VH-VL binders against q9umr5. Designs and how they scored, part 117

Target 1, 268 residues: q9umr5
Amino acid sequence: SYKPVIVVHGLFDSSYSFRHLLEYINETHPGTVVTVLDLFDGRESLRPLWEQVQGFREAVVPIMAKAPQGVHLICYSQGGLVCRALLSVMDDHNVDSFISLSSPQMGQYGDTDYLKWLFPTSMRSNLYRICYSPWGQEFSICNYWHDPHHDDLYLNASSFLALINGERDHPNATVWRKNFLRVGHLVLIGGPDDGVITPWQSSFFGFYDANETVLEMEEQLVYLRDSFGLKTLLARGAIVRCPMAGISHTAWHSNRTLYETCIEPWLS
Key: E = the ipSAE of ESMFold2; O = the ipSAE of OpenDDE; V2 = 0.75 times the mean of E and O plus 0.25 times the DockQ between their complexes.

## First folded at step 4 (VH-VL)

Design qc1 (framework fv_nofazinlimab; at its last look DockQ between E and O 0.66; V2 from the best seeds 0.00; counts 0 for: pae E 2.03 > 2)
Fold by ESMFold2, look of step 4:
Structure qc1 (fold): chain C 268 residues (1-268), chain A 123 residues (1-123), chain B 112 residues (1-112)
Amino acid sequence: as target 1 above (268 residues)
Amino acid sequence: QVQLVQSGAEVKKPGSSVKVSCKASGGTFSNYAISWVRQAPGQGLEYLGYIIPEYGTANYNEKFKGRVTITADKSTSTAYMELSSLRSEDTAVYYCARTSRWFDSLPYAFDIWGQGTMVTVSS
Amino acid sequence: DVVMTQSPLSLPVTLGQPASISCRSSQSLVHSDGNTYLYWFQQRPGQSPRRLIYKVSNRDSGVPDRFSGSGSGTDFTLKISRVEAEDVGVYYCMQGTYWPPTFGQGTKLEIK
């Protein structure tokens, strides 16, 4: 009688990547219905994040409707941003635990192999020229690109991250905050050996200031202003932080110790 | 300032286990990574693992996984390291060490060290 | 695991002369965030290790300015500009870029 679990994958990923996670859930929570959504896999994960949010929304609606007592989300990497947007735009979601597996929740400011593949003449210091253009915003990775040295461009050009963070005014901000606050627990997972999420503290809503000093969640303006509900959730005891060293980016969903420590307790 | 005070020396037989304590005084304990490092006589330093008492999250050097358990008691500001199936080569001084806040350099940096606990495994 | 190799392993020096200790890693220590997590520790006889240098070149508070760290990538150096009697002990480098943290073998500094 465990709540159903919905899994949302990340960039250049597929449902097969979660086979070990599925096995762990079946061992510890037998009878749990687990759905790994097979949408936007591989190259399709580069589609604009709002397009992905729409597609995943359509897929989760019937699952949530059949489970009136609630569901859990396990969302990996880029998928954690999709899931956070889902929690904001769905006035009918019934998510208890939102489990964020090494997701760039405050954005990304790091060179990665797939950024080099997409934009081979670019590096993090100049990628803002591409990502903060209309053409660049057609790629999911640019939707959460967060250059701490070009905050004005980020705030004006971001079609996704600045909106779901409440960093730019929009008519739905109050409703999105209300919807997000219906989540039971926000479980934040990440660590310094990830190797991809930069800074790795983005998985805990930490991020660079203009000097590339990492400020923690409680020091961020979005927290202090409670723009989408982080301060309220923390005050309720609803934010769980589960940092773990020694896990690379592709290993978060296939590490048993991580599962037992950070995921298992939240799969009521 | 923060001090790490460890339990006293122990003599153990092969095949048994040992549990070393590390008590923090003079500051905040739970929101830091507490690491364990050992040094065999006349030898260098070897990392065992860590715990973050606030979250109960621990990880271990793979070399010791299955033999090492690291725990903490937030109410007493004390971390523990237990090593099982002891052998003569486990004879060493065992140190606990603290990083800055976990958020800054988990579990690295080791800016504060305990005084060490000699564990002797006598054949 | 990243192997850290120190040279020399034994370093006798005359009081007042400079000393230099080399540390080489089996892999680059540049983290994906751009920092290099290379540390130096001093262990005086009968004492716990004490951190001297963090992130290649930054001295901890209370560490004399005669200690300096340098290097990049895989090659790092600890220098003591003028060795004093209290500098006797074993010096370790350590990397914190990759799990698990690993130490060099140690360099024993002695006064001739």
Scores: ipSAE 0.644, ipTM 0.850, lowest interface PAE 2.0, mean pLDDT 91
Fold by OpenDDE, look of step 4:
Structure qc1 (fold): chain C 268 residues (1-268), chain A 123 residues (1-123), chain B 112 residues (1-112)
Amino acid sequence: as target 1 above (268 residues)
Amino acid sequence: QVQLVQSGAEVKKPGSSVKVSCKASGGTFSNYAISWVRQAPGQGLEYLGYIIPEYGTANYNEKFKGRVTITADKSTSTAYMELSSLRSEDTAVYYCARTSRWFDSLPYAFDIWGQGTMVTVSS
Amino acid sequence: DVVMTQSPLSLPVTLGQPASISCRSSQSLVHSDGNTYLYWFQQRPGQSPRRLIYKVSNRDSGVPDRFSGSGSGTDFTLKISRVEAEDVGVYYCMQGTYWPPTFGQGTKLEIK
């Protein structure tokens, strides 16, 4: 039998968005138990990510307990960060494949429709004023806002991304790294035509330097210092990178070609 | 030094399939994406799709509605383009072109082209 | 799909004289990553296309400096400062900002 699949949605998303993915899984892996977690849907996805991590943890624990052979996680967009944090805080998770589906794993720094919705008068160049304030960190989007021009503020004010990345020292860094390294495979999916994740390389742990030049994962300090285990995972062959062009952000979970190429191989 | 060498001309009947090959030499095959572009006689250029051999990921112009399949064999540094359900309007020169994975953010920059393969579809 | 419109479609030029080709896109070609993925290709008679310019204004290696690309947003131009006999052929602009990549109709440059 196939291992159960747990799906975590993204910002302003719901379980309905994954109807095509469910169809694909059922067709190619019949009998797979797929659970799309219906938590923090819609506007509730704006809640602090640590709160979301706690909620999703409560939901996945019983599923994992019933699946001693392991489970697969498919985590979309913002959900990918939630899942990474989840795997960091759980010392007893049994995740085989962690599929990060177009997630801003290294953060976000770009103007998008959802930013315009939340902050209609703010541009990305000024969003640090809001996101790195105490009240700004009460919004999920700000929890992974990564301004390359205000690194000091990011490191000191980011209450989520900087911590799970191990960029700011904290007492749980070693344990979180150990927990995250329990994952069998880290499957990173994203692409240049996403239109939302900015830069799109963030889905592969690439990101801007101070001059807004995109550096790849291997050039990032978090990798070089192996702060949460990326270097270790790569060395053991546990990281899979699957970039694809021609896919918009809202189509990652509904494209058949993408599924067959980047998702299906890791649902065994 | 770097070359893309394509297979020879093809003559096909309507409804049949054609598979064109593109062999890369003079460089590291895995460092590039391979795209396919065609040109009908006396006409402009039309994009078909691409593959990144290193990842095995491919995507296609939706205009072809699943008739095109692009594959790659890393062991032979060869990319393939198969077009099925051929029509007379598919008569064209088909080109493969490469794009650097490291220097270009998108897999369709086409810095090097193959010599082209003429595919004729006629009754 | 994004429509690329070139003008003129036919460009007769006297040797040694300058030439200019316009390319307009149906929407802005500024990508979310900040780049503008506009390319120019040259296709000489009986040959494969050859890339001349990438990302609006960057010349490929081996391309003479008499070729230059410029523009922004939706309006782009390829210029040849002094046309030579070897410049005869069809020139295409291409956008790569939006999927799928699309080409202009082509501009046929010929010597008067």
Scores: ipSAE 0.147, ipTM 0.722, lowest interface PAE 1.8, mean pLDDT 93
ESMFold2 (binder alone), look of step 4: mean pLDDT 90; pTM 0.926

Design qc2 (framework fv_nofazinlimab; at its last look DockQ between E and O 0.67; V2 from the best seeds 0.00; counts 0 for: pae E 3.5 > 2)
Fold by OpenDDE, look of step 4:
Structure qc2 (fold): chain C 268 residues (1-268), chain A 123 residues (1-123), chain B 112 residues (1-112)
Amino acid sequence: as target 1 above (268 residues)
Amino acid sequence: QVQLVQSGAEVKKPGSSVKVSCKASGGTFSNYAISWVRQAPGQGLEYLGYIIPIYGTANYNEKFKGRVTITADKSTSTAYMELSSLRSEDTAVYYCARGSKWFDSTPYYMDVWGQGTMVTVSS
Amino acid sequence: DVVMTQSPLSLPVTLGQPASISCRSSQSLVHSDGNTYLYWFQQRPGQSPRRLIYKVSNRDSGVPDRFSGSGSGTDFTLKISRVEAEDVGVYYCMQGTYWPPTFGQGTKLEIK
């Protein structure tokens, strides 16, 4: 039998968005138990990511307990960060494949419709003033806002991304790294036509330097320092990169070619 | 200088399949996307799809409804395009072309082209 | 799919005179990353296509400076300041902003 699949949605999303994915999984892997977690839907997805991590943890623990052979995680957009954090804080998770579906794994620094909705009068270049404030960090979007021009503020004020990345020292860094490294495979999916994740390479742990040049995962400090285990995962062949062009952000979970190429191989 | 060399001309019956190869030389292969484009006699250009050899990820023009399959062999620096259920309308010169590195931009820059492969479909 | 419309489809030109080809897209070709992925290709008789211009106005290496690309949004132009005999062929515009990439019909440049 196939391992259970747990799906975590993104910002302003719900379980309904994954109806095509469920169809594809049912067709190609009949009998698979797929659970799309219906937590923090819609505007509730704006709640602090640590709060979301706790909520999702409560939901996945029973599922994992009933699946001693292991489970697969498919985590979309913002959900990918939630899942990474989840795997970092859980010392007893049994995740085989962690599929990060177009997630801003190294953060976000770009103008999007989501930002316009939340901060209609703010531009990308000025969001640091809001996001790196105490009240700004009460919003999920700000929890992974990564301003390359204000790295000091990011490192000191980011209450989520900087911590799970191990970019800021904290007492749980070693344990979180150990926990995250329990994952069998890390599958990174994204592409240049996403239109939301900015830069799109963030889905592959690439990101801007101070001159807004996008550097690859292997050039990032978090990799070089192996602060949460990327270097170790890569060395043991546990990181899979699956880039695809021609897919918009809202189509990653509904594109058949993408599913067959980047998702299906890791659901066995 | 980077060059793309394609396999020779093909003559096929309707309903059969054809597989065209594209070998890269003179540079790196795996990190660059390879696109496939065709041109019917006396007609314009039509995009088929691409592959990123290093990861084996491909995407296709939906017009071909799953008839096209693009693969790559990194060890030989060769990309392949297979078209099944051939029709007379598939008669064309098929080109491979190099795109950008997968991490830099969209894959269909097509700065270097192969010499083309004529595929004729006839009863 | 995005429709690319070229004009004219036939372009007879006297040697040494300038030429201009228009390409119009059915929607704006400005990508979310801020770039405009409009390309121009030259196909000489019996040869493979050759890229001349990328991202609206950038010439590839080896392309003579008599070729220039311009435009924005939905309207683009390829200009040849002084047409030479070797410029005979078909020219195509292509958009790479939207999936799938699509080409114009082609403009056949001939010498009068």
Scores: ipSAE 0.909, ipTM 0.944, lowest interface PAE 0.5, mean pLDDT 95
Fold by ESMFold2, look of step 4:
Structure qc2 (fold): chain C 268 residues (1-268), chain A 123 residues (1-123), chain B 112 residues (1-112)
Amino acid sequence: as target 1 above (268 residues)
Amino acid sequence: QVQLVQSGAEVKKPGSSVKVSCKASGGTFSNYAISWVRQAPGQGLEYLGYIIPIYGTANYNEKFKGRVTITADKSTSTAYMELSSLRSEDTAVYYCARGSKWFDSTPYYMDVWGQGTMVTVSS
Amino acid sequence: DVVMTQSPLSLPVTLGQPASISCRSSQSLVHSDGNTYLYWFQQRPGQSPRRLIYKVSNRDSGVPDRFSGSGSGTDFTLKISRVEAEDVGVYYCMQGTYWPPTFGQGTKLEIK
C-alpha cells in the first residue's frame, strides 16, 4: 500500500486549493490516505510560524503514529518552511519524502500583492524596518523575510528563518540537524515563472548575495558549514531537484505535468 | 565554440509524426535549458517548449500540448522534439536553441541556435 | 499569452542612414525579480536567428556597437546608427518574462 500523504498549505490558503492534487494522487495511487491539514487557514496563516509549527506538530503526530512504515509531506509555499521546522523539532518523525513545492526555503526578498495588502506604503527595500522589529516578527511573512542588504539585522532579528537555517547559534541546533537528517528524500520544486517567490531559486536553497546575484545552494554558507544538514543530504543522494518553467505560484498544485514529473515518483 | 547540429529535412504525410534531433558539441549540454522554436514559411517565430536534460524536466506551449514531446539523451548530448498528428499547417523550419544554465536565469535566453530542420507536411 | 507588436513591419533604409524598430508588449515586461526580459534577434536571409540584444540593452558578444536597445515597461526600441549591407534581414523582439515566450511579427529591413 502507499504511505499516507500529509499536505501543508501556504499563506492565505486552505485545503480546497489542493483539490486537483488530491485528484491526481487518487487517480495514480488509489487508496492513498491523504490528509490536507486545515489549520491556520486564510488570515490565520499570518500567525507567527513557530505557533503554526506547534499546531501542525500536534496534528501530524497521530497520523505518523498510525503509519510506522512512514509518511510523505507535500508542503506548499510558506508551508514548506513549516514542514522543514517540523522535521527539525520532531525527534520521532518518520517522513520519507519531504516535497517542498515552491517554498521560500532561503527566504523572500520581493514585492508581492500580499505584501502590498499588508503594508501598502512599503517596498522590498523598506520592509526590513517593519520585519526586523519585534512587532514585525509576529507576522509569518516577516519570519522568512531575508533582506540581503541588511544581513546583520536579519541575523539578529529573525525569530524563525535564521534559526532553522542554523545562521544564529541556539541550544537546539545540534538536535535539530540530527532530526532533519532522518528524512529519506528532500524534493525541491520551483521555477522561474513562479512570480511570487523572489528569488525563485530560494525554492532550491539559492539566494541573493549583497549584489543581488543569486548564489546556488552549494555556494551558501549554510550548505558549506552543513549547519542543518544540506551538505550531508546531498552527499548521500537524498536531494532531488525538479525545476519546471511555465508554472505560476498558484498553479503548482494544479498542474498535471508537474505532478507526474516531480511529485508522483516520490509518493511510494 | 558550442554548436547545435540538427537532423536533416523531412517530408511527412498528414497524420504522421516527426522527430527532430539536436546534438550539442564543443561544450556542456545537460545543465542547460534546450528550447524549440518553429517558423512557418514566410512567417514569424513560435515557441514550442523546452527541456532541462540533467533533470529531465520539460514543459510545452499550451498550443501544442498533447502533440509535442521534448526529450533528451545526456549520453549523446542530444535533444529531441517529436510532433504528432501532423497537419499541413505544421510545415515549418524547426530550430533548437540553448540558453544559459537553468539556474542562472530563465531558460529562454536562446543564445546559440541550431541550423534548423525543414519539416514539410504534404500528401 | 503576451502579445508583442512590432512597427514598422517593412523598413527600407538607405545605406549609412539610421534605422529604428519599435516593439510594444500587451503588458509590462518587468519580472518579479526586477529584470526586464526583452530580447532582439536578427535573421539574415536563409539563416537561423541570431541574438543581438538581451535584457533590453545588453549587446551580445560580436554584435557591432551601431546596434543599441532601449525602453522600459511596455515600449522598446532597437536602433541601428548606420545601416550596412550586412544588416539586411528580419528583426524580431521577444519577451521572456512570462510563459510562454512570445515573438513580435518581425521587421524586414531592406536596402533601398
Scores: ipSAE 0.429, ipTM 0.777, lowest interface PAE 3.5, mean pLDDT 90
ESMFold2 (binder alone), look of step 4: mean pLDDT 90; pTM 0.933

Design qc3 (framework fv_nofazinlimab; at its last look DockQ between E and O 0.63; V2 from the best seeds 0.00; counts 0 for: pae E 2.9 > 2)
Fold by ESMFold2, look of step 4:
Structure qc3 (fold): chain C 268 residues (1-268), chain A 123 residues (1-123), chain B 112 residues (1-112)
Amino acid sequence: as target 1 above (268 residues)
Amino acid sequence: QVQLVQSGAEVKKPGSSVKVSCKASGGTFSNYAISWVRQAPGQGLEYLGYIIPEYGTANYNEKFKGRVTITADKSTSTAYMELSSLRSEDTAVYYCARGSKWFDSTPYYMDVWGQGTMVTVSS
Amino acid sequence: DVVMTQSPLSLPVTLGQPASISCRSSQSLVHSDGNTYLYWFQQRPGQSPRRLIYKVSNRDSGVPDRFSGSGSGTDFTLKISRVEAEDVGVYYCMQGTYWPPTFGQGTKLEIK
């Protein structure tokens, strides 16, 4: 039989949006137990990411306990950051494939309709004033906001991304790295036509330098210092990159070609 | 300077398939996107799809999905486009074009083009 | 699909005179990253297309200064300040903001 699959949704999302993905899994892997976690749905997805990590941790523990041979994670958008934090904080996880569906793994620096709805007078150039405040860090979007022009504020104020990336000293950094490295495969999925993740290369651990030139994962300081295990994981052959153009942000979990190419091979 | 060299002209019957090759010479292409575009006689350009050979990821214009398969062989620096269930309307010149590196830009950046391959579907 | 409409479709020009080709899209081509993915290609008789302009106004290397691109939103223009004999051919605009990329019908430039 196939390993159980746990699905973690993104911002302003719910379990219903994954109906097509569930259909694809059922067609190719009949009998697979798929759990789409329905925590932090809709507006609740704006709660601080550490609160979401705690809640999702509590939900996945019994699923992992009932599957001693392992589970797979499929984590979409903001959900991919939740899942990466789970892999770091859980010393007893048994995740084989961590499938990151267009997740802002190195952060976000882009204007979105969600940001305009939440902060209507803000633009990406000035959002750091809100996000890098104690009040701003109470919103999930600000937990992974990464302004390349205010790196000092990011490093000091980020309560989530700078910590899980090992960009700031933390007493648990060594343990988090050890836990993350127990994953079997890291499958990175994204593409240039996403339209929301900015830069789209954040889904592959790429990000802007101070000139807004996108540097690859291998050029990032967190990779070079191996701060949370990316260099080790790549050297082990455990990182799979699956870039695909022609897919908008809301279509990653409802595109059959993407599923067959990037997801299906990793659902053992 | 990289050049894209395509296979020669082909004449095919309706219902058959054709496989056009596109070889990169004077450079590499494995981490570049390779796009395919066609042009019916006396008509404009139509985008078919692309592949990124390094990762084997391909996507297709929905109009041609199900009939088009795009593949690559990294060891020979060659991309392939196969069109099945040929119709007379598929008579066209088929071009390959290289985009930038996958990480830098989209596959339809298309800064280097092959010479084109005439495919004629007759009778 | 985004429809790209070129005007004129046929453009006879006296050698040495300026030429202007317009291209209109059915939707704004401004991407969420702030870029506008509008391209111009030239196809000389019997040849493959050649990219002239990328992202509205950026000339490719080796493209003469007499070619310039402009526009925003849905309206774009390719200008040739002084047409030369080698400029004969068909010119295509293309959008790359929305999947799938789509081309205009082409504008045939001829010396009259």
Scores: ipSAE 0.683, ipTM 0.861, lowest interface PAE 1.7, mean pLDDT 91
Fold by OpenDDE, look of step 4:
Order: structure tokens, then C-alpha cells, then sequence
Structure qc3 (fold): chain C 268 residues (1-268), chain A 123 residues (1-123), chain B 112 residues (1-112)
């Protein structure tokens, strides 16, 4: 039998967004128990990510307990960050494949419709003034806002991304790294035509330097320092990169070609 | 200098399949995307799809309704394009072209082209 | 799909004279990353296409400076300052901003 699949949605999403993915899984892996978690849907997805991590943890613990053989996680967009944090704080998770589906794993720094909705009068270049305040950090989007021009503010004010990345020292860094490394495979999916994740390479742990040049995962300090286990995972062959062009952000979970190429192989 | 060398001309019956190869030499292969484009006699250019050989990820023009399959062999620096359920309208010169590195930009830059492969479909 | 419309489709030119080809897209070709992925290709008789210009105005290596690309949004132009005999062929614009990439109909440049 196939391992259960747990799906975590993104910003402003709900379980309905994954109806095609469910169909594809049922077709190609019949009998798979798929659970799309309907937590923090819609506007509730703006709540602090640590709050979301706790909520999702409560939901996945029973599922994992009933699946001693292990489970797979498919985590979309913002959900990918939630899942990474989840795996970092859980010392007893049994996740085989962690599929990060177009997630801003290294953060976000771009003008998007989501940002315009939340901060209609703010531009990317000025959002640090809001996001790196205590008030701003109460919003999920700000929890992974990564301004390359204000690294000091990011490192000191980011209450989520900087911590799970191990970029800011904290007492749980070693344990979180150990926990995260329990994952069997980390599957990174994204592409240049996403239109939301900025830069799109963030889905592969690439990101801007101070000159807004996008550097690869292997050039990032978090990798070089192996602060949360990326270097270790890569060394053991546990990181899978699956880039695909021609996919918009809202189509990653509904594109058949993408599913067959990047998702299906890791659901066995 | 990077070169793309394609397989020879093909003559096929309707309903059959054709597989065209594209071998890269003179540079790195796996990190660059390979695109496929065709040109019917006396007509313009039509995009078929691409592959990123390093990761085996491919995407296709939906107009071909799943008839196109693009694969790659990194060990031989060769990309393949297979077109099934051939029809007379598929008669064309098929080109492979090199794109950008997957991490840099979109894969369909097409800065280097193969010499083309003529595929004729006739009963 | 994005429709690319070239004009003219036939372009007879006297040697040494300038030439201009227009390419219009059905929607803006500005990508979310801020780039405009408009390309120009040259196809000489009996040969494979050759990329001349990428991202609207950048010449590829080996392309003579008499070729230039310009434009923005939905309107683009390829110019040849002084046409030479070797410039005979069909020229295509292509957009790579939206999936799938699409080409113009082609402009056949001939010498009068």
C-alpha cells in the first residue's frame, strides 16, 4: 500500500484548490489516503506562521501515529515554509518525502498581488519598515519577508524565517536541524514563470545578495554553515530539484505534466 | 563552440511514431535546457517543448495533446523528441535548440540550433 | 496563446538601404521578473534559424552591429541599418514571456 499523503495549502487557499491533485493521486496511486488539511484557510492564512505550525502539528500528529511506515507531505507556497518549520520542531516525525511545491523557502522579496492586498500603499523597497516591526511580524507574509538591502533588520526582526534557517542564533537550532534531517527526501519544485515567488529561485533556496544577484543554494550561508541541514541532505542525495517553466503560481497543484514529473515519483 | 547535431531524415506512415535525437558537443549539456521547434514546408516556426536534462523535467505545448515526449541522456549529452500518432500535418523539419541554464532564466532562449531533421509522414 | 504579428510579411530592399520589421504581440511581453523576452531570429535559405537579438535589444555574439532591436510592451522593431546580400532570408520574432513560446509569421527579406 501507498503511504498516506498530507497536503498543506498556501496563502489564501483552501482544500478545494487541490481537487486536481487529489484526482491525479487517486488515479496513479489508487488507495492512497490523502488528507488536505483545512486549517488557516482564506484570510486566516495571514496569521503568524508559528501559530500555523502549531495548528498543523496538532493535525498531522494523529495521522503520523496511524502510519508507522511513514507519510508524505505536499506543501504548497507558504505551506512549504510551514511544513519545513513543522519538521524542524517535531522530533518524532516520520516524513518520507517532503515535497515543497513552489514555496518561498529562502524568503520573499517582490511585489505581488498578495502584498498589494495586504499593503496597498507599500512598495517592495519600503515594506521592511512594516514587516520588521513587531506589528508586521503578526502577519505570515512578513514572517518570511527577506529584504536583501536590510539584512540587519531581517536577522534581528524576522521571528520565523531567520530562526528556521538558523541565521539567527537560538537555543533550539541544533535540535531543529536534527529533527529536519529525519526527512527522507526534500523535493524542491518551482520555476521561472511562477509570477508570485520572488525570486522564483527561492523555491530552490536561491536568493538575492545585496546587489540583487540571485545566488544558488550552494552559495547561501545557510548551506555553507549547514545551519539547518541543507548541506547534509544534499550530500546524502536527499535533495531533489524539479524546475519547470510554463507554470503559473496557481497552477502548480493542477498541472498534470508537473505532477507526473515532479510529484508522482515521490509518492511511493 | 557548442554544437547540436541531430539524427537523419525520417519517413513514417500515419499512426506511427518518430524519435529524433539531438547530440550536444563542445560544451556543458546537463544544466542547459533543450527546446524543440518544428517548421512545416514553407511555413513558420512552432514550439513543441523543452527538457532540462539535469533533472529530467520537461514541458510541452498543449497543442500536441500528449503526443510529444522529450527525454535526455546526460551520459551521452543527447536529447530526444518522440512524436506519436503521426499524421500528414506533422511533416516538417524538426529543430533542437539550446536554452539557458535552468537557474538563470526561462529555458527557451534558443541561442544554438541543430541542423534540423526532416520528418515526412505519408501513406 | 500569445499571438505575434509581423509586418510586412514581404520586404524587398535595395542593397545598402535600411530595413525595418515590426512585431506586435497580443499582450504585453513584460515578464513578472521585469524582463521582456522578445527574440529575433534569422533564417537564411536552406539553413537553421539563428538568433540575432534576445530580450528586445541585445545582440548575440557575432551579429553585426547593423542589426538592432527595440521596442517595449507590445510593439517591437528589428532594424537593419544597411542591408547586405547575406541578409536575405526570413526573419521571425518570438515571445518567451508566456507559455508556450510563439513566433511571428516571418518576414521574407529579398534584394530588389
Amino acid sequence: as target 1 above (268 residues)
Amino acid sequence: QVQLVQSGAEVKKPGSSVKVSCKASGGTFSNYAISWVRQAPGQGLEYLGYIIPEYGTANYNEKFKGRVTITADKSTSTAYMELSSLRSEDTAVYYCARGSKWFDSTPYYMDVWGQGTMVTVSS
Amino acid sequence: DVVMTQSPLSLPVTLGQPASISCRSSQSLVHSDGNTYLYWFQQRPGQSPRRLIYKVSNRDSGVPDRFSGSGSGTDFTLKISRVEAEDVGVYYCMQGTYWPPTFGQGTKLEIK
Scores: ipSAE 0.919, ipTM 0.949, lowest interface PAE 0.5, mean pLDDT 95
ESMFold2 (binder alone), look of step 4: mean pLDDT 90; pTM 0.932
ESMFold2, look of step 6: ipSAE 0.510; ipTM 0.795
ESMFold2 (binder alone), look of step 6: mean pLDDT 90; pTM 0.931
OpenDDE, look of step 6: ipSAE 0.913; ipTM 0.945

